VH-VL binders against q9umr5. Designs and how they scored, part 248

Target 1, 268 residues: q9umr5
Amino acid sequence: SYKPVIVVHGLFDSSYSFRHLLEYINETHPGTVVTVLDLFDGRESLRPLWEQVQGFREAVVPIMAKAPQGVHLICYSQGGLVCRALLSVMDDHNVDSFISLSSPQMGQYGDTDYLKWLFPTSMRSNLYRICYSPWGQEFSICNYWHDPHHDDLYLNASSFLALINGERDHPNATVWRKNFLRVGHLVLIGGPDDGVITPWQSSFFGFYDANETVLEMEEQLVYLRDSFGLKTLLARGAIVRCPMAGISHTAWHSNRTLYETCIEPWLS
Below, E stands for the ipSAE of ESMFold2; O stands for the ipSAE of OpenDDE; V2 stands for 0.75 times the mean of E and O plus 0.25 times the DockQ between their complexes.

## First folded at step 10 (VH-VL; framework fv_mavrilimumab)

Design gh3 (at its last look DockQ between E and O 0.95; V2 from the best seeds 0.87)
Fold by OpenDDE, fold request of step 11:
Structure gh3 (fold): chain C 268 residues (1-268), chain A 123 residues (1-123), chain B 111 residues (1-111)
Amino acid sequence: as target 1 above (268 residues)
Amino acid sequence: QVQLVQSGAEVKKPGASVKVSCKVSGYTLTELSIHWVRQAPGKGLEWMGGFDPEDGEPVYAQRFQGRVTMTEDTSTDTAYMELSSLRSEDTAVYYCATVSYDWETGRYSFDYWGQGTMVTVSS
Amino acid sequence: QSVLTQPPSVSGAPGQRVTISCTGSSSNIGAGFSVSWYQQLPGTAPKLLIYGNSNRPSGVPDRFSGSKSGTSASLAITGLQAEDEADYYCQSYDTSLSGWVFGGGTKLTVL
C-alpha cells in the first residue's frame, strides 16, 4: 500500500484548492490516504507561523502514529516553511518525502498581490519597517520576510525564518538540525514563472545578496555552515531539485505535468 | 446580497433539450461562480456542474458530461444551463446557486440559491 | 446511494436536541474538505445553514451547530422548534467524482 500523504496549504488556501492534486494522486496511486489539513485556512493563514506549526503538528502526529512505515508531506507555498519547521521541531517524525511545492524556503522579498493587499501603501523596500517590528511578526508573511538590505534587522527580528535556518543562535539549533535530517528526501519544486515567490530561486534555497544578485543554495551561509542540515542532505543525495517553467504560483498544485514530473515519483 | 432569478417552468418531450436561465443581481456575473443543482420530485439534491470558483472553468458532474452545457452572458448577467437528450428521469426542479469563498474561514459553500425551475419531461 | 450518507429521517419534540449525521469517506470529508449544511423548507429552495463545518451565516440562530471529525460530520439542533421541520442536506467535495456532492438528505419531523 502507498504511504499516507499529508498536504499543508499556503496563504489563503483551502482544502478545495488542492482538489486537483488529490485527484491526481487518487488516479495514479489508488488507495492512497491523502489528507489536506484543514487548519488555518483563509484569513487564519496570516497567523504567526509558529502558531500554525503547533496546530499542524497536532494534526499530523496522529496520522504519523498510524503510519509506521512513514508518510509523505506535500507542502505548498507558505506551507513549505510550516513543514520545514514541523520537521525541525519533531524528534519523532517519520516523513519519507518532504515535497516543498513552490515555497519561499529562503524567504520572500517581493511585491506580491498578497503584500499589496495587506500593506497597500508599502513597497518591499520599506516593508522592513513593519515586518521586523513586534506587531509585524504577528503576521505569517512577515515571519519569512527576508530583506537583503536590512540583514541586521532580519537576523535580530525574524522570529521564524532566521531561527529555522539557524541564522540566529538559539538553544534548539542542534536538535532541530538533527530532527530535520530525519527526512528521507527533500524535494524542492519551483520555477521562474511563478510570479509570487521572489526570487523564485527561494524555492531552492537561493536568495538575494546585498546587491540583489541571486545566489544559489550552495552559496548560502546556511548551506556553507550546514546550519540546519542542507549540506548534509545534499551530500547524501537526499535533495531533489525539480524546477519547471511555465507554471504560475497558483498552478503548482493543479498541473498534471508538474505532478507527474516532480511530485508523483516521490509518492511511492 | 446576491439574488438569483430563474426562468419559468418547462415541459419537454423525451429527446428534446431544455435551457434554463439564471439572472444574477446584486453582484455581476463575473464576480460569481454559478452552479446548478437539481432535485427530482421527492428526492435529494444533485450537483450537476458549474464554474469553478478558483479558475472559472466549467466543470460538470460525470453523470451529465456530454449532455449538459453551462454558459454565461456577462452582458446580461445571466447564466444558462442546457440539458439535451432529455429523459423522463430528468424531470426535476433545477436550481442555480452561487459557490462562494469565505475569506475569513477559507471555505466554499453554496450560499445563494435561485427559486428553482421545474422541468417536466413527458411523452 | 449518495456519497455522503444521512439518515433518511429524524424526529424530535419541541425544545429537544436532535442530531443529523453525515457520513463520508476518505475521498471527501476524510480528505479534508469542509462540510456545509443546507435547510430546505417544504416547497422552497435550499438555504445555507452551516458552512466550513461549523460556521453560521448571518441570520442563522446559534441553536444550529455543525461539527466534523474524521470522515463524518454532524448537524445539531437544540431547542427544536416547529419551524425547523424541513429537509437537511450535508455537502462536501469528492475527489473520486471530481465534484461537489450532497448527502441523501434527512427529513426532520417536529413532533
Scores: ipSAE 0.929, ipTM 0.958, lowest interface PAE 0.5, mean pLDDT 96
Fold by ESMFold2, fold request of step 11:
Structure gh3 (fold): chain C 268 residues (1-268), chain A 123 residues (1-123), chain B 111 residues (1-111)
Amino acid sequence: as target 1 above (268 residues)
Amino acid sequence: QVQLVQSGAEVKKPGASVKVSCKVSGYTLTELSIHWVRQAPGKGLEWMGGFDPEDGEPVYAQRFQGRVTMTEDTSTDTAYMELSSLRSEDTAVYYCATVSYDWETGRYSFDYWGQGTMVTVSS
Amino acid sequence: QSVLTQPPSVSGAPGQRVTISCTGSSSNIGAGFSVSWYQQLPGTAPKLLIYGNSNRPSGVPDRFSGSKSGTSASLAITGLQAEDEADYYCQSYDTSLSGWVFGGGTKLTVL
């Protein structure tokens, strides 16, 4: 009776990491078919995000076809960007709730252990030199790297984030906006103790200006211009913001209180 | 090179308890996630529980909840599985094994196994 | 009763191809949990053969391969050899049981 739930994981994740989330759904919505998409795991999660979007698109098509009443998406971290791109490129998607679980929706500008592992001598202040090159754009992390001090390079070099945000003109911008606006609800989840998403307000479409002052969603140019439909969604009451303190980046899908407060209400 | 060496065979009466040990060599126990799997004679493998590879907390299979306790002694690099209220159906070989995450593939597996400990429950 | 169903036995002649099926459900393989395969020679502990649906650990010959589709998985052995005679177990995670699960096992006989 409940709509199927599709889960899209993040960087270096395992389907096993979502075991608690799946158990919570089974307890509160028994009989719900939940699928964690078993694609682009481990090192494959570093593949270009457009490549991942294509693969995940192929995986969700049969699930959506078997559920004409609609599906829900729960998309974690990097996976939230994959899902937002899916909503844009699929003109026949039937997604009711898109639940963005601590995803860097406006980009990432933070030094993290995985960035240090991948680019050991880099820092956030100089990573633009790698990421805003054709070679750098072959890595998923660089597809959503957003250096607020090099906005012109970001706008020219980004092969992914600047396009799905409508920050750079492209021939599909109008149709992508139309497709995205077919979603029933956008549920934004994140919090100040995440420790990875930088700024953490990126999970709510907030981001740094050139002075590293955080501008909230309603202050962002992409919102004000409604470039991909964010202002339209907010105006129709389709955006839900559910911030929660005290949760680290790897714990969002294993916290029962978060599930009950922020996720459960949207899985009808 | 990791080695898991288990304690010797045990014979127990119904209602008793058994405690099987698993000594780790080549690695420190704190670097591993030790799980326990049993196999009744002529039967298949059955997961009993272990230390969760992501958070390090003990987790037990539902059918053993309340009867099994899994502990670790890091000073001796030895893991233990204690099963209480033994029944004849608990006659099995008990294996310890590691559950490991492979960062390259993003996958978990039971990659290293002890030699097994036969536990016989008879009246 | 195992939540992962395997045929009790399978046989093949040396040099032939054999497959072993592992049928799960929406609470395990169908939920997106990957499948591993273990070989158990008589009187020995199980040995990891395939993990993450299709990955071979070091030392496992490439004539062993695995795949997953829908709620099911399959182990294929090509170029069958006498030493392949063993029991084979699939394994995944199950959300209804909140735990790791093994299939009932398949005895492979080399004729």
Scores: ipSAE 0.781, ipTM 0.901, lowest interface PAE 1.2, mean pLDDT 92
ESMFold2, look of step 10: ipSAE 0.775; ipTM 0.889
ESMFold2 (binder alone), look of step 10: mean pLDDT 89; pTM 0.921
OpenDDE, look of step 10: ipSAE 0.911; ipTM 0.949
ESMFold2, fold request of step 11: ipSAE 0.768, 0.779; ipTM 0.897, 0.898
ESMFold2 (binder alone), fold request of step 11: mean pLDDT 89, 90, 89; pTM 0.926, 0.924, 0.918
OpenDDE, fold request of step 11: ipSAE 0.926, 0.926; ipTM 0.957, 0.957
ESMFold2, look of step 13: ipSAE 0.780; ipTM 0.895
ESMFold2 (binder alone), look of step 13: mean pLDDT 89; pTM 0.922
OpenDDE, look of step 13: ipSAE 0.916; ipTM 0.950

Design gh4 (at its last fold request DockQ between E and O 0.91; V2 from the best seeds 0.84)
Fold by ESMFold2, look of step 10:
Structure gh4 (fold): chain C 268 residues (1-268), chain A 123 residues (1-123), chain B 111 residues (1-111)
Amino acid sequence: as target 1 above (268 residues)
Amino acid sequence: QVQLVQSGAEVKKPGASVKVSCKVSGYTLTELSIHWVRQAPGKGLEWMGGFDPEDGEPIYAQRFQGRVTMTEDTSTDTAYMELSSLRSEDTAVYYCATVSYDWETGRYSFDYWGQGTMVTVSS
Amino acid sequence: QSVLTQPPSVSGAPGQRVTISCTGSSSNIGAGFHVSWYQQLPGTAPKLLIYGNSNRPSGVPDRFSGSKSGTSASLAITGLQAEDEADYYCQSYDSSLSGWVFGGGTKLTVL
């Protein structure tokens, strides 16, 4: 029998957007219970990410309790950051595969339609003024905004990403690392034609240096210091990287080849 | 205000086809996703198909696959549903409806409906 | 039999509360697909009443409410009025059928 699958959606998303992914799972793994968490939809996806983590935590607890053999997470876009925080804060999670589907794991430094709608006079070069303020941190996209040219402001102001990355000291850092490391596999999915995640390598824990040159995961300080367990996971053989070209940001959960290549093998 | 106006009632013989039109005003078809729902006399609503609101591809209910074609003419803002190989069981009121996304809630709904077109299939 | 199961009829007196159930499965409501409700007065097109499980479009009175739990949904009507006498349909998406599905409908009679 197959482990239940829990899906966590992204910014301004709908459970309907995952209809094809659910159809693929039903075809290849019949009998699998798949749940797209129907929380923080639409405008509510802009609420602070810690508020979303709390709500999603409450929703996953009964699902995990009914599945003592474990569950899988498929977490899309912003949802991948929610899921990584869940894995850190839950002492009792039983997640086998955490599948991160084009998620800005090292942050976002790119103009998007959502940013233009939310902050119409901004662009990526000046958005740090908004996002690294107390008011800006009340919006989810600012919780993972990562301006490589204002790293000092990021480290001081980030209420979410800098904490779950262990880039700023906090009393729970050790326990969060321990909890995160209980995951069976971390499956990283993304690609160069995404068009929204900037740099797209953020989906693989890569990110810009000050010259906007992408440093890969193994060159990142959070990896080198093993601040939340990436080096440990890689050494265990628990990190799977599955890049794929030719897929735009909204198509990751509706591409059969991607599903068969990058997702299906991990849905034991 | 969005308004959907459908073509008039039709009487058809078994084996024929019918093509129902749905004229959109107050919006354009390039901005809307039109779906078709039918209702046999004394029966419930039955989704037939439409254009997927996210990718724009036509999707048809499995029961109608091979018998139904849904098209749009953006120059006249008119959607069409054609049902072939008609049987007496196809006697129904045929509705067009918009499927739209509410960004505030992140939800899709069938929010605007045409007045319905009665199609009667009898010899 | 419809994919979403509704009672064929319900009834209530004016001023009373009535609920209409909509029972689905793990491939529709249970998978996280939202539920919409439609009211159909005799001889008229359906009217959107509730979408996204619990949201009311403008013009729908707040005595209509929707909820969803597990594989099921409910429409509640409080302060029942004669004008509420109609057919009511639930709707969701079904991933195993790859399409939108309606319940079989519930005739509400106001005594």
Scores: ipSAE 0.742, ipTM 0.884, lowest interface PAE 1.4, mean pLDDT 92
Fold by OpenDDE, fold request of step 11:
Structure gh4 (fold): chain C 268 residues (1-268), chain A 123 residues (1-123), chain B 111 residues (1-111)
Amino acid sequence: as target 1 above (268 residues)
Amino acid sequence: QVQLVQSGAEVKKPGASVKVSCKVSGYTLTELSIHWVRQAPGKGLEWMGGFDPEDGEPIYAQRFQGRVTMTEDTSTDTAYMELSSLRSEDTAVYYCATVSYDWETGRYSFDYWGQGTMVTVSS
Amino acid sequence: QSVLTQPPSVSGAPGQRVTISCTGSSSNIGAGFHVSWYQQLPGTAPKLLIYGNSNRPSGVPDRFSGSKSGTSASLAITGLQAEDEADYYCQSYDSSLSGWVFGGGTKLTVL
């Protein structure tokens, strides 16, 4: 039998948003128990990510307990960060494949419709004033806001991304790294035509430097320092990078070719 | 609020086609996702198909694929459902309904319904 | 016959509490797809009663409530009133059928 698949959604998503993904899985892997976790939907997806991590943890624990052979995680967009944090705080998770589906794993620094909706009078260049404030960090979007021009503010004020990245020292860094390294495979999916994740390379742990030049994963300090285990995972062949062009952000979970190429191989 | 007004009752022979209309008001058709649900006399509700609220693509229930066609006329804010190769079992009240997304809860629902169109298929 | 299974009928006296069950499977309710409930008064079109498992649209009294657990959902009606006599349908999405699905409907009789 196939291992259970747990799906974690992104901003304002519904379980319905993943209908095609579930249809693909049902078709190609009949009998697979797929569960889209119905937590923090809609506006609630704006709640602090640590709160979301806690909620999702409570939901996945019983699923994992009933699946001693392991489970697969498919985590979309913001959900990818939730899942990474989840795997960092759980010392007993049994995740075989962690599929990060177009997630801003290295953060977000771009004007998107979501940002415009939430902060209509703010551009990305000024969002640091909001996001790195205490009240700003009460919004999920700000929890992974990564301003390359205000690195000090990011490192000091980011209550989520900077911590799970191990970019700011904290007492759980070593343990979180150890926990995260329990994952069998980290499957990173994203692409240049996403239109939301900015830069799109963030889905592959690439990101802007101070000059807004995109550096790849291997050039990032978190990799070089192996602060949360990226270097270790890569070294043991546990990281899969699956870039694909021609896919918009809202289509990653609803594209058959993408599914067959980047997702399906890791659901066995 | 959204109002859905459907066309009048139809009587058809087996093998014929029927086209039911659903005129929307309050919002434009382009802002709505119209679906069709039928109900045979004394029976339950059966989803036939509609336009996917996320990508706008038409989706049909497997049972009706190849026999049902849903179209829209944005100039008149009217949705249409055409069912061909009619049989006696197609005798039912046909409803159009909107499928809407609530951004607060992240939920979809069939929130507004037409008054229904009775289609009778008899020899 | 319906993908979602409902009892064909339930009854209650005015003021009582009644529940209508909706049993699905791992491809619909169990997969995390939301459940909606519709009320259909005799000779009328269905009306949205509950959406997203437990949310009430504007105008729906709080004596109507919905819940979901596992592969099943439930509609509860407290303080049953004569006007509640109707057919009730649950609805969800089914990934195996690639479409929306309704329950078989439950006729509620107010005694």
Scores: ipSAE 0.934, ipTM 0.958, lowest interface PAE 0.4, mean pLDDT 96
ESMFold2 (binder alone), look of step 10: mean pLDDT 89; pTM 0.927
OpenDDE, look of step 10: ipSAE 0.928; ipTM 0.956
ESMFold2, fold request of step 11: ipSAE 0.697, 0.681, 0.703; ipTM 0.876, 0.868, 0.878
ESMFold2 (binder alone), fold request of step 11: mean pLDDT 89, 89, 89; pTM 0.914, 0.923, 0.915
OpenDDE, fold request of step 11: ipSAE 0.931, 0.934; ipTM 0.957, 0.959

Design gh5 (at its last look DockQ between E and O 0.82; V2 from the best seeds 0.83)
Fold by ESMFold2, look of step 10:
Structure gh5 (fold): chain C 268 residues (1-268), chain A 123 residues (1-123), chain B 111 residues (1-111)
Amino acid sequence: as target 1 above (268 residues)
Amino acid sequence: QVQLVQSGAEVKKPGASVKVSCKVSGYTLTELSIHWVRQAPGKGLEWMGGFDPEDGEPVYAQRFQGRVTMTEDTSTDTAYMELSSLRSEDTAVYYCATVSYDWKTGRYSFDYWGQGTMVTVSS
Amino acid sequence: QSVLTQPPSVSGAPGQRVTISCTGSSSNIGAGFHVSWYQQLPGTAPKLLIYGNSNRPSGVPDRFSGSKSGTSASLAITGLQAEDEADYYCQSYDSSLSGWVFGGGTKLTVL
């Protein structure tokens, strides 16, 4: 009998997009109950991430309750940030593997088709004017916008990413860190040919400095201060890094080699 | 304004093959995924197969694997379904339909349907 | 082979509310795959009525509504009208079969 798998989708996404991933799981782990959470689909994925976290929490509670031995999370793109917040806010989660599939874990600083559609005249250099306003923070994309040239505005204005990273003081920081540290493994997946996540190393908790040089996870202040438990997890051997070249952003859940290499070993 | 126009009714003997065409207008096959659904007289809808929107290759329902071939000609915007080794239980109306993605809801649907092609198998 | 179960028929008087159930499994509706509903009038192709569990295409009246819970879905029709008399099919995707699946169909009779 295998642990249930819960899938959290990304921005403007569909459960059908995960059909190949579900088929791979059925082939290698027959009888596994896999649920793609059917919430905040399409345009609703632009709602504030804290609203999404609340809704997804309500959906996972009964699944986790029926599986006392634990569950696995596979969380794609924006969904990986939702899942990391879930791990922090749920004092009763029983997640063994958190599989982060090309998620902007340290934020996003890149022009995307989503941003062109939402803010047609904006470029990454000026988007901080929109995203670091109260109105901008009502959009999920702005909840993880991270302009390395305006880090002071990011730290003051971010209603989501700066909080779950422990970059601003808040009354729940200690509890959130404790809850996050109950995860069995953190599996980080991404690659240089993604084309959307910018820098792609954000999927591995890397990010730009002020000169747009990528610093890896171990050079980030949130790691060095162990703000939400990354240093502790790495010291336990609980962080798995699985980079793969040649995969575009929309193809991570439909590549069999990626599944076999980076996902399958962590399903039990 | 998308329209799917199918070839006309056919009468076949058991053991023969039938090839139904589906011409797309107002859109191109490079922009759409065509799937095939059949309906026996007095019975329900049955998915036969179609082109996966990510892969560009056909996927066939297990029941029809080995008997059905689905192809597309992008130069004429025409999709084809060929069913071989016909039996009397293959008597049905055969529909082509588009599978499309609605980004607003994040959902796929069978949104445009051809008029149907009656295929009668009798000896 | 239909893996989604619908009642063979339902009926109602004009102005009443009816529901049509669609029961699936953990490999289709229960896995999070959406449910669509199709209306088929006699002698015509099916027409999309509801997609994405509850969304109406343009031109479908708001007296048609869909919902999903667990492994099941429902189509509700309020304010029944004579023109609603038709066959209704639910549809989803099934990861075990690697394919799309339809329900067996429900004949709606308006008295």
Scores: ipSAE 0.724, ipTM 0.875, lowest interface PAE 1.5, mean pLDDT 91
Fold by OpenDDE, look of step 10:
Structure gh5 (fold): chain C 268 residues (1-268), chain A 123 residues (1-123), chain B 111 residues (1-111)
Amino acid sequence: as target 1 above (268 residues)
Amino acid sequence: QVQLVQSGAEVKKPGASVKVSCKVSGYTLTELSIHWVRQAPGKGLEWMGGFDPEDGEPVYAQRFQGRVTMTEDTSTDTAYMELSSLRSEDTAVYYCATVSYDWKTGRYSFDYWGQGTMVTVSS
Amino acid sequence: QSVLTQPPSVSGAPGQRVTISCTGSSSNIGAGFHVSWYQQLPGTAPKLLIYGNSNRPSGVPDRFSGSKSGTSASLAITGLQAEDEADYYCQSYDSSLSGWVFGGGTKLTVL
């Protein structure tokens, strides 16, 4: 039998948003128990990510308990960060494949439709004033806002991304790394035509330097320091990078070719 | 508020086609996702298909694929459902409905319904 | 034969509490798809009663409530009134059928 699949959504998503993904899984892997976690939907997806992590943790624990052979996680967009944090705080998770589907794993720094909607009077260059404030960090989007021009503010004010990345020292860093390394495979999916994740390389742990030059995962301090286990995962062949062009952000979960190429191989 | 007004009752012979219209008001058709649900006399509701609220593509129930066509005329804010090769079991009241997304809750629902169109198929 | 299973009928006296069950499967309710409920008065079109498992549209009294657990959902009506006599349908999405699905409907009789 196939291992259960747990789906974690992104901003303003509904379980309905993943209908095609479930259809693909049903078709190609019949009998697979797929669950889209119905938590923090719609506007509630703007709640602090740590709150979301706690909620999703409560939801996945019983599923994992019923699947002693392991489970697969498919985590879309913001959900990918939630899942990474989830795997970092859980010392007993049994995740085989962690599929990060177009997630801003290294953070977000770009003007998007979401930003314009939430912060109509703020531009990318000025969003740090909001996001790195105490009240700003009450919004999920700000929890992974990564301003390359204000690294000091990011490191000191980011209550989520900087912590799960191990970029700011905290007492749980070693344990979180250990927990995250329990994952069998980390499947990173994203592409240049996403239009939302900025830079799109963030889905592969690439990100801007101070000059807004995109550096790859292997050039990132979090990798070089192995702060949460990326270097270790890569060394043991546990990281899969699956870039694909021609896919918009809202289509990653609904593209058959993408599914067959980047997702399906890791559901066995 | 959205209002859906459907065309009048139809009587058709087996093998014929029927085209039911659904005129939208309150909002433009381009702002809505229209779906169709039918109900045989004394029976339950059956989803036939509609335009996907996320990608705008028409989706039909497997049972009706190849026999149903759903179209829209944005100039008149009217949606159409055409069912061909009619059978006696197609006798039913046909409803158009809007499928809407609530951004606050992240939920979809069939929130507005037309008054229904009775289609009778008899020899 | 409906994908979602409902009792064919339920009854209650005015003022009582009644519940209507909606049993699905792992491909619909159990997969995380939301459940909606519709009320259909005799000779009328269905009306949205509950959406997203437990949300009430504007105009729906709070005596109507919805819940979901596992592969099933439930509609509860408290303070039953004569005007509540109607057919009730649950609805969800089914990934195996690639479409929206309704329950068989439940006829509620107010005694």
Scores: ipSAE 0.928, ipTM 0.955, lowest interface PAE 0.4, mean pLDDT 96
ESMFold2 (binder alone), look of step 10: mean pLDDT 89; pTM 0.921

